# Designs tried in a protein design chat: VH-VL binders against a0b8k9r932to1074. Part 15

Target 1, 143 residues: a0b8k9r932to1074
Amino acid sequence: NNLPLDGIVFISVRDEDKAEIAEVARRFVNAGLKIIATDGTSGYLRGSGVPAERVRKIYHGSPNVLDYIRRGEVKLIINTPTTKQSVKDGFQIRRSAVDYHVPYITTVQAAKAAAEAIEKALRGELTIKALDEYHREVRYRAL

## First folded at step 4 (VH-VL)

Design s59 (framework fv_modakafusp)
Fold by ESMFold2-Fast, scan of step 4:
Structure s59 (fold): chain C 143 residues (1-143), chain A 122 residues (1-122), chain B 107 residues (1-107)
Amino acid sequence: as target 1 above (143 residues)
Amino acid sequence: EVQLVQSGAEVKKPGATVKISCKVSGYTFTDYYMNWVQQAPGKGLEWMGWVDPEDGDTDVAEKFQGRVTITADTSTDTAYMELSSLRSEDTAVYYCATGYYDFSSGYPFDYWGQGTTVTVSS
Amino acid sequence: DIQMTQSPSSLSASVGDRVTITCKASQSISNYLNWYQQKPGKAPKLLIYAASSLQSGVPSRFSGSGSGTDFTFTISSLQPEDIATYYCQQYNSLPLTFGGGTKVEIK
């Protein structure tokens, strides 16, 4: 709902998006946000020098991303899956995002826009126009 | 080319069980989820559930839980939908449907079976 | 469950008319919406996916627009072969849900 200036960002992205997402994740960490990510994504992020905590895929048990969402700890979800297994996870993650009012982003472009909006808000540069643009991007992807 | 061919029409009595098949060709059966959709006479489409042929994992809509069993047989590239404890309200056309799911481009049901009519009469 | 409200439930129009159908989601579904055409006695056929993308082989007179909760499907110039019931469907979350359908008839 609101712009996340603190809390946890969940990231799970397909291989071809990992390099661009690592830069976005670094920006979130620099802004004071914590990253949690699935196996492949967390490994890539840590290999790129970005601190990220690993969470299990839903079918592998607890703790998984649904546990974090249910606890109200996740403030933003970025998910760009292409495999059948990540697709199954995505359906459950989306439903939880809706139920718990967490913004849900499915593209690298929207993730970059979110990082920029958070950075502007922290610098006190966010205008009504910029806030409207951010809400438009996350609203259409989260709900 | 991709084809989904369903079994023929069934006429059942209340309380009976019906098992409908959907045989696929033209793609790798284990690569896509197989969905089942119910359409009562003169009414709209209702999603019943899906199966992942690769591992047999299923998800069934709450309305049908306890009465629907969805399975896949990879040796024959055939998906099945079994509906038990039939009621007159289960009279409908049942479709199997599939498509590649991609969060960025969508989950289009590109391919549908021709439908199987099930009539439950008392 | 996400409820999909489709309107109108039926309409009659003349060949060449512009036909507009709307679909409203009970909560935001981004652009995760498909449109299907179902002719009498036949299985549904995909026309539009991801709210606005035209399926290969589908005539350009069909189009879709919208995002979030409000979606529109348009036939720019109705043809006799377009007599059918049209359905929207969301795939933002399980269970997958369809609109109630719009029956399109020629006058």
Scores: ipSAE 0.016, ipTM 0.614, lowest interface PAE 6.1, mean pLDDT 85

Design s6 (framework fv_modakafusp)
Fold by ESMFold2-Fast, scan of step 4:
Structure s6 (fold): chain C 143 residues (1-143), chain A 122 residues (1-122), chain B 107 residues (1-107)
Amino acid sequence: as target 1 above (143 residues)
Amino acid sequence: EVQLVQSGAEVKKPGATVKISCKVSGYTFTDYYMNWVQQAPGKGLEWMGWVDPEDGETDVAEKFQGRVTITADTSTDTAYMELSSLRSEDTAVYYCATGYYDFSSGYPFDYWGQGTTVTVSS
Amino acid sequence: DIQMTQSPSSLSASVGDRVTITCKASQSISNYLNWYQQKPGKAPKLLIYAASSLQSGVPSRFSGSGSGTDFTFTISSLQPEDIATYYCQQYNSYPLTFGGGTKVEIK
């Protein structure tokens, strides 16, 4: 089981996904998780009433998401890539996610599934079906 | 709508050079890496390298370094793979393939060219 | 380079049989593994990505599982149209590497 019931969630999403991700992020915060996000995403989230701290993308320098991953603080990554540069940056984030066993999500649908699974786990209602859906959507699964 | 169309079959003599093309349509050529894959008769798939059409950056597998040149022409949305100093062992089907290289959607080759057969014989 | 070892190299099975193919990475690749199907004379087709995610339009009889170094691909009920060679591929790091392939034939 690799469900993050505490810790930090990193969110970086394209403009088209921001409105739906704001609702997902609110659900994570209500579940007790903290949010860090890139410039555009963090601004949108805070504008929507969701607390989120800003971090830089890798090519913008330090501090960036790799610093947080290396510290063991990030427990889940949600990244819907917006540009080719963001896609290239994903190589370094992907390597760090492998090294630190951090689950990651690339779609809004998968992010919603993660939020639902975490909510059900906290209520003691997690079913085999819900856990299976979460594991299918999360690209990495812990031992 | 996405299509990768490769040039036709080639028959070459040992020592010659072959250049095969892969013309794309239905997506933004510069958004994704274009990969080349070799498959010898009755053998498996072997990755040769990729080109980034946006800036011309390439990465070529060690086995092919020195003999393979991979390029892209953004004016015609066409990628090229040139293999020099041909040997009988280079007889194979060559594929171009592209996938979304990103952090977590995977690196699946969602789209493949139809393949180009290269025969090296005297 | 990450070496991908597939087993078996070939198998023969009957229609309706459960077919299992394994793929082992020489070092951890998390879930950065794809499975392809290649029919004679055709380019490969993506079936499974990220170790266990079914590609759109692919029949549900195909599935994948595993993480780290050990991966499994399963056809729950073999059909005649499934005669093909299947390949795993890691995309955790460059160079990209494929398994040696598993040829699936009908008895």
Scores: ipSAE 0.007, ipTM 0.523, lowest interface PAE 11.0, mean pLDDT 82

Design s60 (framework fv_modakafusp)
Fold by ESMFold2-Fast, scan of step 4:
Structure s60 (fold): chain C 143 residues (1-143), chain A 122 residues (1-122), chain B 107 residues (1-107)
Amino acid sequence: as target 1 above (143 residues)
Amino acid sequence: EVQLVQSGAEVKKPGATVKISCKVSGYTFTDYYMHWVQQAPGKGLEWMGWVDPEDGETDVAEKFQGRVTITADTSTDTAYMELSSLRSEDTAVYYCATGYYDFSSGYPFDYWGQGTTVTVSS
Amino acid sequence: DIQMTQSPSSLSASVGDRVTITCKASQSISNYLNWYQQKPGKAPKLLIYAASSLQSGVPSRFSGSGSGTDFTFTISSLQPEDIATYYCQQYNSLPLTFGGGTKVEIK
């Protein structure tokens, strides 16, 4: 597993996670990463002052995250689904993430660990603790 | 205690239709997808499809499209699998199976029905 | 569709032996793999999920490992009650697909 130091992070999270994820997304932007997000998430992020480009959910048509993954532009996926339809979309996202070797994070805790690991790497301060936390949180979900 | 209880064995003639039920208890029916799996005599397991009991959406494997209808009745917490235009090759044990889809810890089939034997003979 | 290939198709071992079964995916599935045990006339039982996670209540002699395309299932010390057919299954993408099964017998 490698950490993205540039590129795009896709974010689609349930309502209860939005406030915490906005802080994480700001950290990604400050690290030089670009955010794309589904409608509700992108609206929340922009309302919180975090630049994020809107993409559609898979069953709502194109452009959607699959298009960005296929182009090799997405380097990290954060997805905490809220509905059964989101879970079905998650199946397709997981398939694409595996095919294109993109880390797939499903919890706020793992997203925070990823942000910390990226920040440490960019500062040249990457530690055993940061690596262990990232691997623990994303080992079986990263692709 | 979570239980999936399937309807009893069926003997059908070629061309007939069979409808198998899977009644659930011990959990919230709409929280889990319900899957159907076919196992021909002496052979392995083959996924047929699934239904989302919450909204009735289904996905059916290509091999079974056009002959299989999967449904769920939330008033009785019962899932159904209907297979039409029966052939001798459809002789098999049919299982319903379910498990919570958890992106963090996996997607297991934690619970299985006991199986329903369908025999297609002339 | 993702093809799952299990080997061997069958094996015979003695009580107390270490038994190893392998499963190979036709394309990468990360760790999205389950292992099931099926005894004659019974429904399958989940033993391992997410390639290496032991299902609650399952004896610790069962274990799984691997990622990507190559996976291994191990019984560290075979017991008489372990006579069964074992199946791997990928859940990375639809349709869900199973391996052909490995029949484990006692000699």
Scores: ipSAE 0.006, ipTM 0.596, lowest interface PAE 8.8, mean pLDDT 84

Design s61 (framework fv_modakafusp)
Fold by ESMFold2-Fast, scan of step 4:
Structure s61 (fold): chain C 143 residues (1-143), chain A 122 residues (1-122), chain B 107 residues (1-107)
Amino acid sequence: as target 1 above (143 residues)
Amino acid sequence: EVQLVQSGAEVKKPGATVKISCKVSGYTFTDYYMNWVQQAPGKGLEWMGWVDPEDGETYVAEKFQGRVTITADTSTDTAYMELSSLRSEDTAVYYCATGYYDFSSGYPFDYWGQGTTVTVSS
Amino acid sequence: DIQMTQSPSSLSASVGDRVTITCKASQSISNYLNWYQQKPGKAPKLLIYAASSLQSGVPSRFSGSGSGTDFTFTISSLQPEDIATYYCQQYNSLPLTFGGGTKVEIK
């Protein structure tokens, strides 16, 4: 399996997705994964009782998500940018995801599928169907 | 204004090599992947590969591996696609294409070169 | 590789007709699908990105829908200038792949 059963998940989502993503993030944490997130997302997650470490925006210096990706610590990226700067950051993040073969997700549905696949794998209940769905939704994406 | 300007039409013999250029202006060359697309006469579009001008990293689709070399020259803001061991089925229009990526909007090819016709005659 | 199956391969319709083209991916591509228009002798032009987002400057009669594996492109009221071949393209994973194209002609 190449499911991310340990390591770091990076999350940065638009306001409309925060409530649903908080539940998904909680599931990742319960599965043993660590969350890092941008300012707005990390604040929302912590306010919802989900531990999440804040990472700096790329233009604010290190450490930022690119540093974590380059170190091979990020195993999954979930990102839905909403500002002009977030859009530019998103481009660099996706480029790094391609370069380091990190799967990434841009929809809540795909994030839920990832959480479900990880949970099933940890219970020893992972099916071919669940694994196929995960790979279809989150694969190593390229520009 | 973003522009991709390709080199002119080429007529080649079987076994020859052709090198097509795509000169960019109006944006930062290293910010976007440059893609190459082949279109045989009366046929559809087929993606050949891309280059990252920032570091020279390339991907070439399996059909073209071993015959296609894609490069970028940041000193002239020009991308190149070189196709060797030409065959009659390589007769096609070749396009360079690029676009801005964003996680929310995806990776659309917003900008295309005008196309370069390559004719391989036996 | 992800295979993109486009239907129909060609169609003829009258000015003012609603035209529907479909695109099916061999595996889920989320919403990472573009639609392009190509007129004879010209480079393709982006019409729709992220499955349903209309490119700036593109007439509102063009629309896209779908997610996962099944996608639809619609021209709500066909105009003479819409005579072209239309292509879907997935950008979920490498290699990028195009559908076979749909030729739209006026009868």
Scores: ipSAE 0.006, ipTM 0.528, lowest interface PAE 10.1, mean pLDDT 83

Design s62 (framework fv_modakafusp)
Fold by ESMFold2-Fast, scan of step 4:
Structure s62 (fold): chain C 143 residues (1-143), chain A 122 residues (1-122), chain B 107 residues (1-107)
Amino acid sequence: as target 1 above (143 residues)
Amino acid sequence: EVQLVQSGAEVKKPGATVKISCKVSGYTFTDYYMNWVQQAPGKGLEWMGWVDPEDGETIYAEKFQGRVTITADTSTDTAYMELSSLRSEDTAVYYCATGYYDFSSGYPFDYWGQGTTVTVSS
Amino acid sequence: DIQMTQSPSSLSASVGDRVTITCKASQSISNYLNWYQQKPGKAPKLLIYAASSLQSGVPSRFSGSGSGTDFTFTISSLQPEDIATYYCQQYNSLPLTFGGGTKVEIK
């Protein structure tokens, strides 16, 4: 099973995605997951009533998502980059996700699918089709 | 329209340095990374590295590290690839290439220069 | 570095044939894979991005599929103008790496 039913979810999203991601993050928190997020995302989430711990972007130094991945604490990464700097960070995050076997999501649609799959799993309602959809949407899967 | 126009063919002696240019038009030069790709005769494509024209940061493939220097001049919207200590195996066509990164579409090289042939011979 | 193994290295087919080329990554690259066409004497041209997305202006006979480590590029009905070498390329991690290419020829 590759669904993150506990642990930490890292979220870093572009401004256009923040409102939709706040709803998804609230669902993760209700499922028992903890959120860490970059400055802009964490500020938006907390302003929306969703608890989220702040971490720095990689180019801003430590602590950043790579530190949490190396400690084995991150179970899911949600990152919707749209800037040139974000692509550099994205290469480092993807490499770490592969090395540490962490699922990696790059779209709001995939994040919503993950939240739905986790909620269904917790209710004992997860189907093979729902699990397949989650696996198709996740860029990397846990081994 | 977007255009990447490269400098003309070069013939160099072993041990020399070659510097190839790639002049861009039709988009904002600082918005995209500029990549360089080598293709030896009858061989495949090999990524050499990239430069970020906005801040000058570079990343090079290990095979070329120490011999390649990629730069960008924002005053002329021109990228450069300089390869030193030339050997016969550096005989190749060199391409500049760029594309926009997007979270849903990734990082495709939508735009390529026409290529510059470099021949290394005595 | 992620190694991209492309097969076959060359193939010959008749006009109208379905042609398939495969590309295997040494580790998972999700769907971060492009396919390029290079005609003799020309720069490469992007055909497919994100493993399965058709580039604007590219004929619908070209398609891509796959995720993770195994990818396929298909020409549903080979045309004479499709004589070219085709390359896959991963952009999941640096350095960017290409497959060795597949030369497609008409019988």
Scores: ipSAE 0.006, ipTM 0.572, lowest interface PAE 9.8, mean pLDDT 84

Design s63 (framework fv_rovalpituzumab)
Fold by ESMFold2-Fast, scan of step 4:
Structure s63 (fold): chain C 143 residues (1-143), chain A 122 residues (1-122), chain B 107 residues (1-107)
Amino acid sequence: as target 1 above (143 residues)
Amino acid sequence: QVQLVQSGAEVKKPGASVKVSCKASGYTFTDYYMNWVRQAPGQGLEWMGWVDPESGETTYADDFKGRVTMTTDTSTSTAYMELRSLRSDDTAVYYCATGYYDFSSGYPFDYWGQGTLVTVSS
Amino acid sequence: EIVMTQSPATLSVSPGERATLSCKASQSISNYLAWYQQKPGQAPRLLIYDASNRATGIPARFSGSGSGTEFTLTISSLQSEDFAVYYCQQYNSLPLTFGQGTKLEIK
């Protein structure tokens, strides 16, 4: 089981997904996880009442998400591209997630499944369905 | 149409260096990593590393660290792979290769250069 | 590094038959597996990515399956043009690694 039950979740999503991801982020915060997010996403989350700390995109300086991943602080990554530039940033983040064994999620549906699995695990109620959904969406190297 | 066009065949002596070029067209050069893969005669494929054309960052396979340098020239959409201290077992066809980005798929190599034969002999 | 092992080394099959090629990873790679076809004197050609998705322009007779450590490339109704060397590749972690190849030849 590689579910993050503590630590930091990084979120960066396309505009179309922001409303739905705010609900997911709220659930992570209620589960005891901390959120860091890129400028546009963090602004939307804070505007929606979800505490989120701003972190820079990779090419915008330090600290960026790669710094947090390398420090072992990020336990889950949710990232969706919005432009060709964001697509490339997403690759760097995904590659770093693989290298550091951090679960990497690319859709709102997968993020909802992760929230459900974490909530079930914290209550001692983790189901096969929740675990299967989480693992189908998680991309990382096994030990 | 995406195209990767490589420089011509090279013949080198042991101890020399070779620099192979790969000119890209038909896509935004800075959006995708450029990989280098080699294949010795009658052997399989061996990944050497990749370069990020936007940042200049590189990642090399352990067997090539210290002997390889991968660079790009964004103004001409050209990638370069320089291999130093050549040995006879470096005789191979060298390919540049790139893949389109998709969060679901990652970066498999859907585009390849035609290959550059590098022969190392005394 | 993740070691990719293909079997068999050579597979002899007649046109019109079904060919099944195996690829095994030394550790789990989820579905980050690609299959390539290579003919003599040519660069490799991407057939399958993410274990089961056909690349653009690849005929429906090519299909991939598997996840984790066990993967299969299936070619139904073999055509003469399908006789080539096939390589699997993982892209779950660095360094990227390829299998040693399976040569598909005419029986």
Scores: ipSAE 0.006, ipTM 0.530, lowest interface PAE 12.1, mean pLDDT 82

Design s64 (framework fv_dusigitumab)
Fold by ESMFold2-Fast, scan of step 4:
Structure s64 (fold): chain C 143 residues (1-143), chain A 122 residues (1-122), chain B 111 residues (1-111)
Amino acid sequence: as target 1 above (143 residues)
Amino acid sequence: QVQLVQSGAEVKKPGASVKVSCKASGYTFTDYYINWVRQATGQGLEWMGWVDPESGETGYAQKFQGRVTMTRNTSISTAYMELSSLRSEDTAVYYCATGYYDFSSGYPFDYWGQGTTVTVSS
Amino acid sequence: QSVLTQPPSVSAAPGQKVTISCSGSSSNIGNNYVSWYQQLPGTAPKLLIYDNNKRPSGIPDRFSGSKSGTSATLGITGLQTGDEADYYCGTWDSSLSAGYVFGGGTKLTVL
């Protein structure tokens, strides 16, 4: 229940997941979120027309994903690891996500669900708050 | 058992290149980064860089940028470190080491090769 | 000079306790886990402590580690002649010169 409605989403996914995650990332951008991604993922996203800023892996220096988490800018993490090293990287990122209260997801299916939930929450905000207030205002001016 | 076995000692002239190998066994080669660390006689440990054996991606210390190339051959579980434009100051023992430990979040160098002595004759 | 600062040498008698300090900055020790390595003469380094204070299998509990802020400490109790070695702290550095950084090393002499 703590899906973000603004802020930064970090994405780092294995090659097999890149095509599906590009569509998910596009949905996040359309919802008003910004994307940062690792080298391979960011290149794929930009090639697919999705704006994404490159962030370095932990071993590549600053700024890296841990810097963004520590600064409180990352609101959602999507990481689908493949190797034991990338799984270990995921453990450190997950540890930081826990420490900084950032949702962490490891599958494309969960990422799709998150995008859908964020879209639904934004539409719910428009329908329940804005639509109700709009109707009250219009009726008052009519009389 | 995890084991890293390095190539034998090398003697090179200034200006030459040297390529040191590191053969891994006892684990899945593509699962762990290979780091390279050197140590000149009587000096401390100096990190040079890493290679990801799965992707072939590398990271190098700024001091070695432009002179070092780290590669791997997954079919024979072997990593390589090539240092070009050798100087007498490059005389050192060169080590490969894994950058991963199963029960760690700090990515320590848990397994080390035996070292390769490189002497640059001047 | 070394990015991480260690004393160049330390000495104590058999059976005594010694501590070796390692000082860095927020981009290395302050934000990352610290490891300690033991190097006996003529050998490759050996991992002694990882994740600030944990011991690999086979490392006796005489060896301990700790971290506070941007500094780390290696403790050795019940000193033995076989502990005579060079000791290095190491950690990842997330700054512009990113990568792994070692301390300058501390030569432990058991007198």
Scores: ipSAE 0.013, ipTM 0.611, lowest interface PAE 8.0, mean pLDDT 83

Design s7 (framework fv_modakafusp)
Fold by ESMFold2-Fast, scan of step 4:
Structure s7 (fold): chain C 143 residues (1-143), chain A 122 residues (1-122), chain B 107 residues (1-107)
Amino acid sequence: as target 1 above (143 residues)
Amino acid sequence: EVQLVQSGAEVKKPGATVKISCKVSGYTFTDYYMNWVQQAPGKGLEWMGWVDPEDGETDVAEKFQGRVTITADTSTDTAYMELSSLRSEDTAVYYCATGYYDFSSGYPFDYWGQGTTVTVSS
Amino acid sequence: DIQMTQSPSSLSASVGDRVTITCKASQSISNYLNWYQQKPGKAPKLLIYAASSLQSGVPSRFSGSGSGTDFTFTISSLQPEDIATYYCQQYNSWPLTFGGGTKVEIK
C-alpha cells in the first residue's frame, strides 16, 4: 500500500491547472500532509490560502525536490510541466520517482482521486474499490 | 509540416573535425530538445547527446565527451554537432532527432533528419 | 547507464506469420520504452511509445507490451513492407539507450 497518509506532497503544475490544483492541495493539507512546490505553483497556492513551502528548481541548486526524494520525505509527486526549464526538471523528477519508488500523478483528475482515497483512508472508509481507483490513477494514468 | 534537414555527406581524414547541421522548420525550435544519434555501418543506433536550444545547455554521452560539441543557433533555427579528432571508427550516419517531452507520454522521437554520412579514410 | 538487451538479433519469417521480439532493461524503466522501425537507407520511424501506445498512422498489426524490465514487440501478420530492423529505446533516464536491433527478413 503506497497511499501517503503523512509526509510531503510535491506539486508543480501548468498555469491552466493552478486554480483547480489549489483546491486539491487544500484537501491534502487538511488531511495532514505538507506541500512543497516550485516558485510559480507555491506562490499561487499561498495566494489562495494554502500553506506551501517553495523549493528551488533543480538547475538552481540545493535544496530542491530531488534532495527531498532521496531523503524519503516526498510521498507523492504531482507534476504538469509548462516551460522548457520545467520540462528538464520533470524529466529528472520522473527518473528519481522511478528510482526511489515514489508514486506520481500527471493530471488534475488523478490528483482529485488521490485526495479522495487519502480522505477515505483517514476516516477508516477505504475500500478495495477506492484503493483500486487510486492505484489506477497513480501507476497507469500516465499511460 | 515539421521538417529536419541535415547538411550533406562529408569525407574526412583521420584527426580532422566535422561539423554537421540540422535545420528545423514547422515548429518552435526552442520548445524541443534536439538529440544526435550515431549509426555505424551495419550497426545499431547510439545516442550521442542533446542540446536545449532555449538556453544552450547540453548533455553528451560519456563515450563522446571531449570530442563532441553540440550547439544551437536560434537566429537560424539550426542545431550543430561537431566531432573532433576523427577516427576510422567514426565512419557512420549521424541523425538529428526530436520529439515533445511530456511527463505522461514520455519522450518519443517523432521527427528525424534524413541523416548525414561521414566517412573517415586515409 | 541502463543497458537494453534485444532478442533475437535477426529472424526470418513468412508473410502472414506472427513475429515477436523482446527487449530487456538492466533495471526497471516502468513503461518508458519506445519501438522504432528502420528500413535500409532511411531514418528510424516511431511505431510504439510508452511501451504499448500505437503511434498515429501506424498499422494495428504492430503492438507492444510489458513494463519494468521485460518488453515485447509483436507483428501479428507480417507483410512484405515490414522488412526492416526494429529497435527498442528507453527514456526513463539519461543517457538514452537503444537495444541492439532485430533484423526482420522474409523467407
Scores: ipSAE 0.013, ipTM 0.600, lowest interface PAE 8.0, mean pLDDT 84

Design s8 (framework fv_modakafusp)
Fold by ESMFold2-Fast, scan of step 4:
Order: structure tokens, then sequence, then C-alpha cells
Structure s8 (fold): chain C 143 residues (1-143), chain A 122 residues (1-122), chain B 107 residues (1-107)
């Protein structure tokens, strides 16, 4: 079982995904998780009433998401890149996720599944179906 | 139709410098990183480095640091790889290669140039 | 650097045979592995990406599997046009590294 029931979720998403991800992020916050996000994503989330701490883009220096991953604070990464700058950052974030065994999600569908699984786990309603759906979407699990 | 067209074969003496071009068409040059790959005769493929044509940022493999310069000219949609202080071991076919980085599909090299043969002989 | 070790370095098989090539990474690379086909005098061609995804237009007899450090590339029924050298490549971290290649020949 590797559901993140506490800790930090990093979010950085494409412009077209921001509206749907804001609802997912709200659900994570309601479940007791903290959100950190890049400039564009954090601005959108805060504008939507979702508390999110801004982290710097990697090329802007520290602190950035790599620092949080290295500290063991990030439990889940949601990343749907929209620009080449996001793609560069994404390459480094993906490498760090592998090195530090942090699960990551690349689609809105998978992010919604993660929120649902976490909510059900916290309510004591976790089903085999919900847990299995979450585990299918994350890439890093202990065997 | 995406195409990567490389410059022609070169014959150089040890200690010389060679500059190979890779002209692209059929896609937006600044959307993809351009990679360079070396293949010595009868040997495998070795990644040399890449350039981001949008801002000129490069990364070069340690084996080639100090000898390789990779550049991009957005006015002509052409990438360049310059290799200096040539040795006989640099005799190889050099390829440019590109592909879009995507989190779900990774970093496949979907498109390759035809290759440029460089022969270093005394 | 992540070292990629391919085996065997060469093999000979008959048309219709199942051909299997193995690639091992010195460190875990998740599923961040590509497979390329290179025919004599030609540039490499992408066959498989993300360890198991078939590139558009590539025949279904080619497949890939594995994750972590151990990867397998399979040709389910070898055809004459499949004579080539095959390379794996990791893209988990820079520098990008290739396996040594496996030369596939017909008996």
Amino acid sequence: as target 1 above (143 residues)
Amino acid sequence: EVQLVQSGAEVKKPGATVKISCKVSGYTFTDYYMNWVQQAPGKGLEWMGWVDPEDGETDVAEKFQGRVTITADTSTDTAYMELSSLRSEDTAVYYCATGYYDFSSGYPFDYWGQGTTVTVSS
Amino acid sequence: DIQMTQSPSSLSASVGDRVTITCKASQSISNYLNWYQQKPGKAPKLLIYAASSLQSGVPSRFSGSGSGTDFTFTISSLQPEDIATYYCQQYNSFPLTFGGGTKVEIK
C-alpha cells in the first residue's frame, strides 16, 4: 500500500488541464495533504481558492521541487507539461522521482483516480477496485 | 514530412576540426531537442550531447567535453556539431536525431539524419 | 553513467524463429528504455519506446517487456527483412546511453 495520506503533492500542469486539476487539488487539501506548485499552476490554484505554495522553476534556482523531493517531503507528483520550459523541468523531476521512489501521475484521469482512492481510504470505504485503479496509474511501487 | 538532412562526408588529418550540419524541415525546429550520436566502424551507438534550439542550451557527454561544440541556427533551421582535436578514434558516422519529450511516452528518437562519415587519417 | 549491457552480441536464426534479446541496466531505469533497429549503411529506426510501446507503423511481431534493470526485446517470427543490429537505449538520466548492440543474422 503506497497511498499518500499525508505529506506534500507537487502539481505542475498544462494550461488546458488547470481547471480540472484545481478541483483535484481541492480534494487533496480537504483530505489533509499540502500542495506545492510552479508559478502558473500555483497562481491558478490560489485564484480558485485552493491553498498552494509556489516553488521556483528549476532554472530559477533554489528552492525548487528537486529540493523538496531530496528532503523526502514530496509523496506524489502530478505533472502534465505544456511548454518546453516545463518539459526541461519535467525531465529533471522525472529523474528525481525515479531516484527517490516518488510516484508520479501524468494525466488528469489518473489524478482524479488518485483523489478518489485517497478519499475512500480516509473514509474507511477503500475498495479493491479503487486501490487497484490508483496503483495502475502510479509507476513506482515496491515489488 | 519530417526530414533531417546532414552535410557530406569529411576526410581530416589528426588535430583538425570538423563541423557537421543537420538541416531540419517538416516540424517547428524549436519544439524538439537535437541530439548527436557517434558510431565508430563496427561499433555501437554513443550519445554525444544535445542542444535546445530555442535558447541554445546544451549538454555534452563527459567523453566529449572540451572537444565538442553543439549549436543551433534558428534562422536556417540547422543544427551543428563541431568536433576538435581529431584523433583516429573519431573516425565514425555521426548522426543527428530528434524526438519530442513526453512524460507518458518518454524520449524516443523518432527522426534521424542519414549520417555523416568522418574519416581521420594521416 | 548508466551502463547498458546487451546479450547476445550476435545470433543466427531461421525465418519463422522466435528471437529474444536482453538488455540490462547498471541501475534501475523504470520503463525508460527504447529499442532501435539499424540495417547496414542506414540510420537507426525506432521500434519500441517506454520499454513496451510499439512505434506507429512497426510490425506487431516486434515487442518489448521489462522494467527496472532487466529488459527483453522479442521478434515473434523472424522475417528476412529483420536482418539488422538492434540497440537498447535508456533515457532515465543523462547522459543517454545505448547498449552494445545485437547483430541478428539468418542461418
Scores: ipSAE 0.013, ipTM 0.599, lowest interface PAE 8.0, mean pLDDT 84

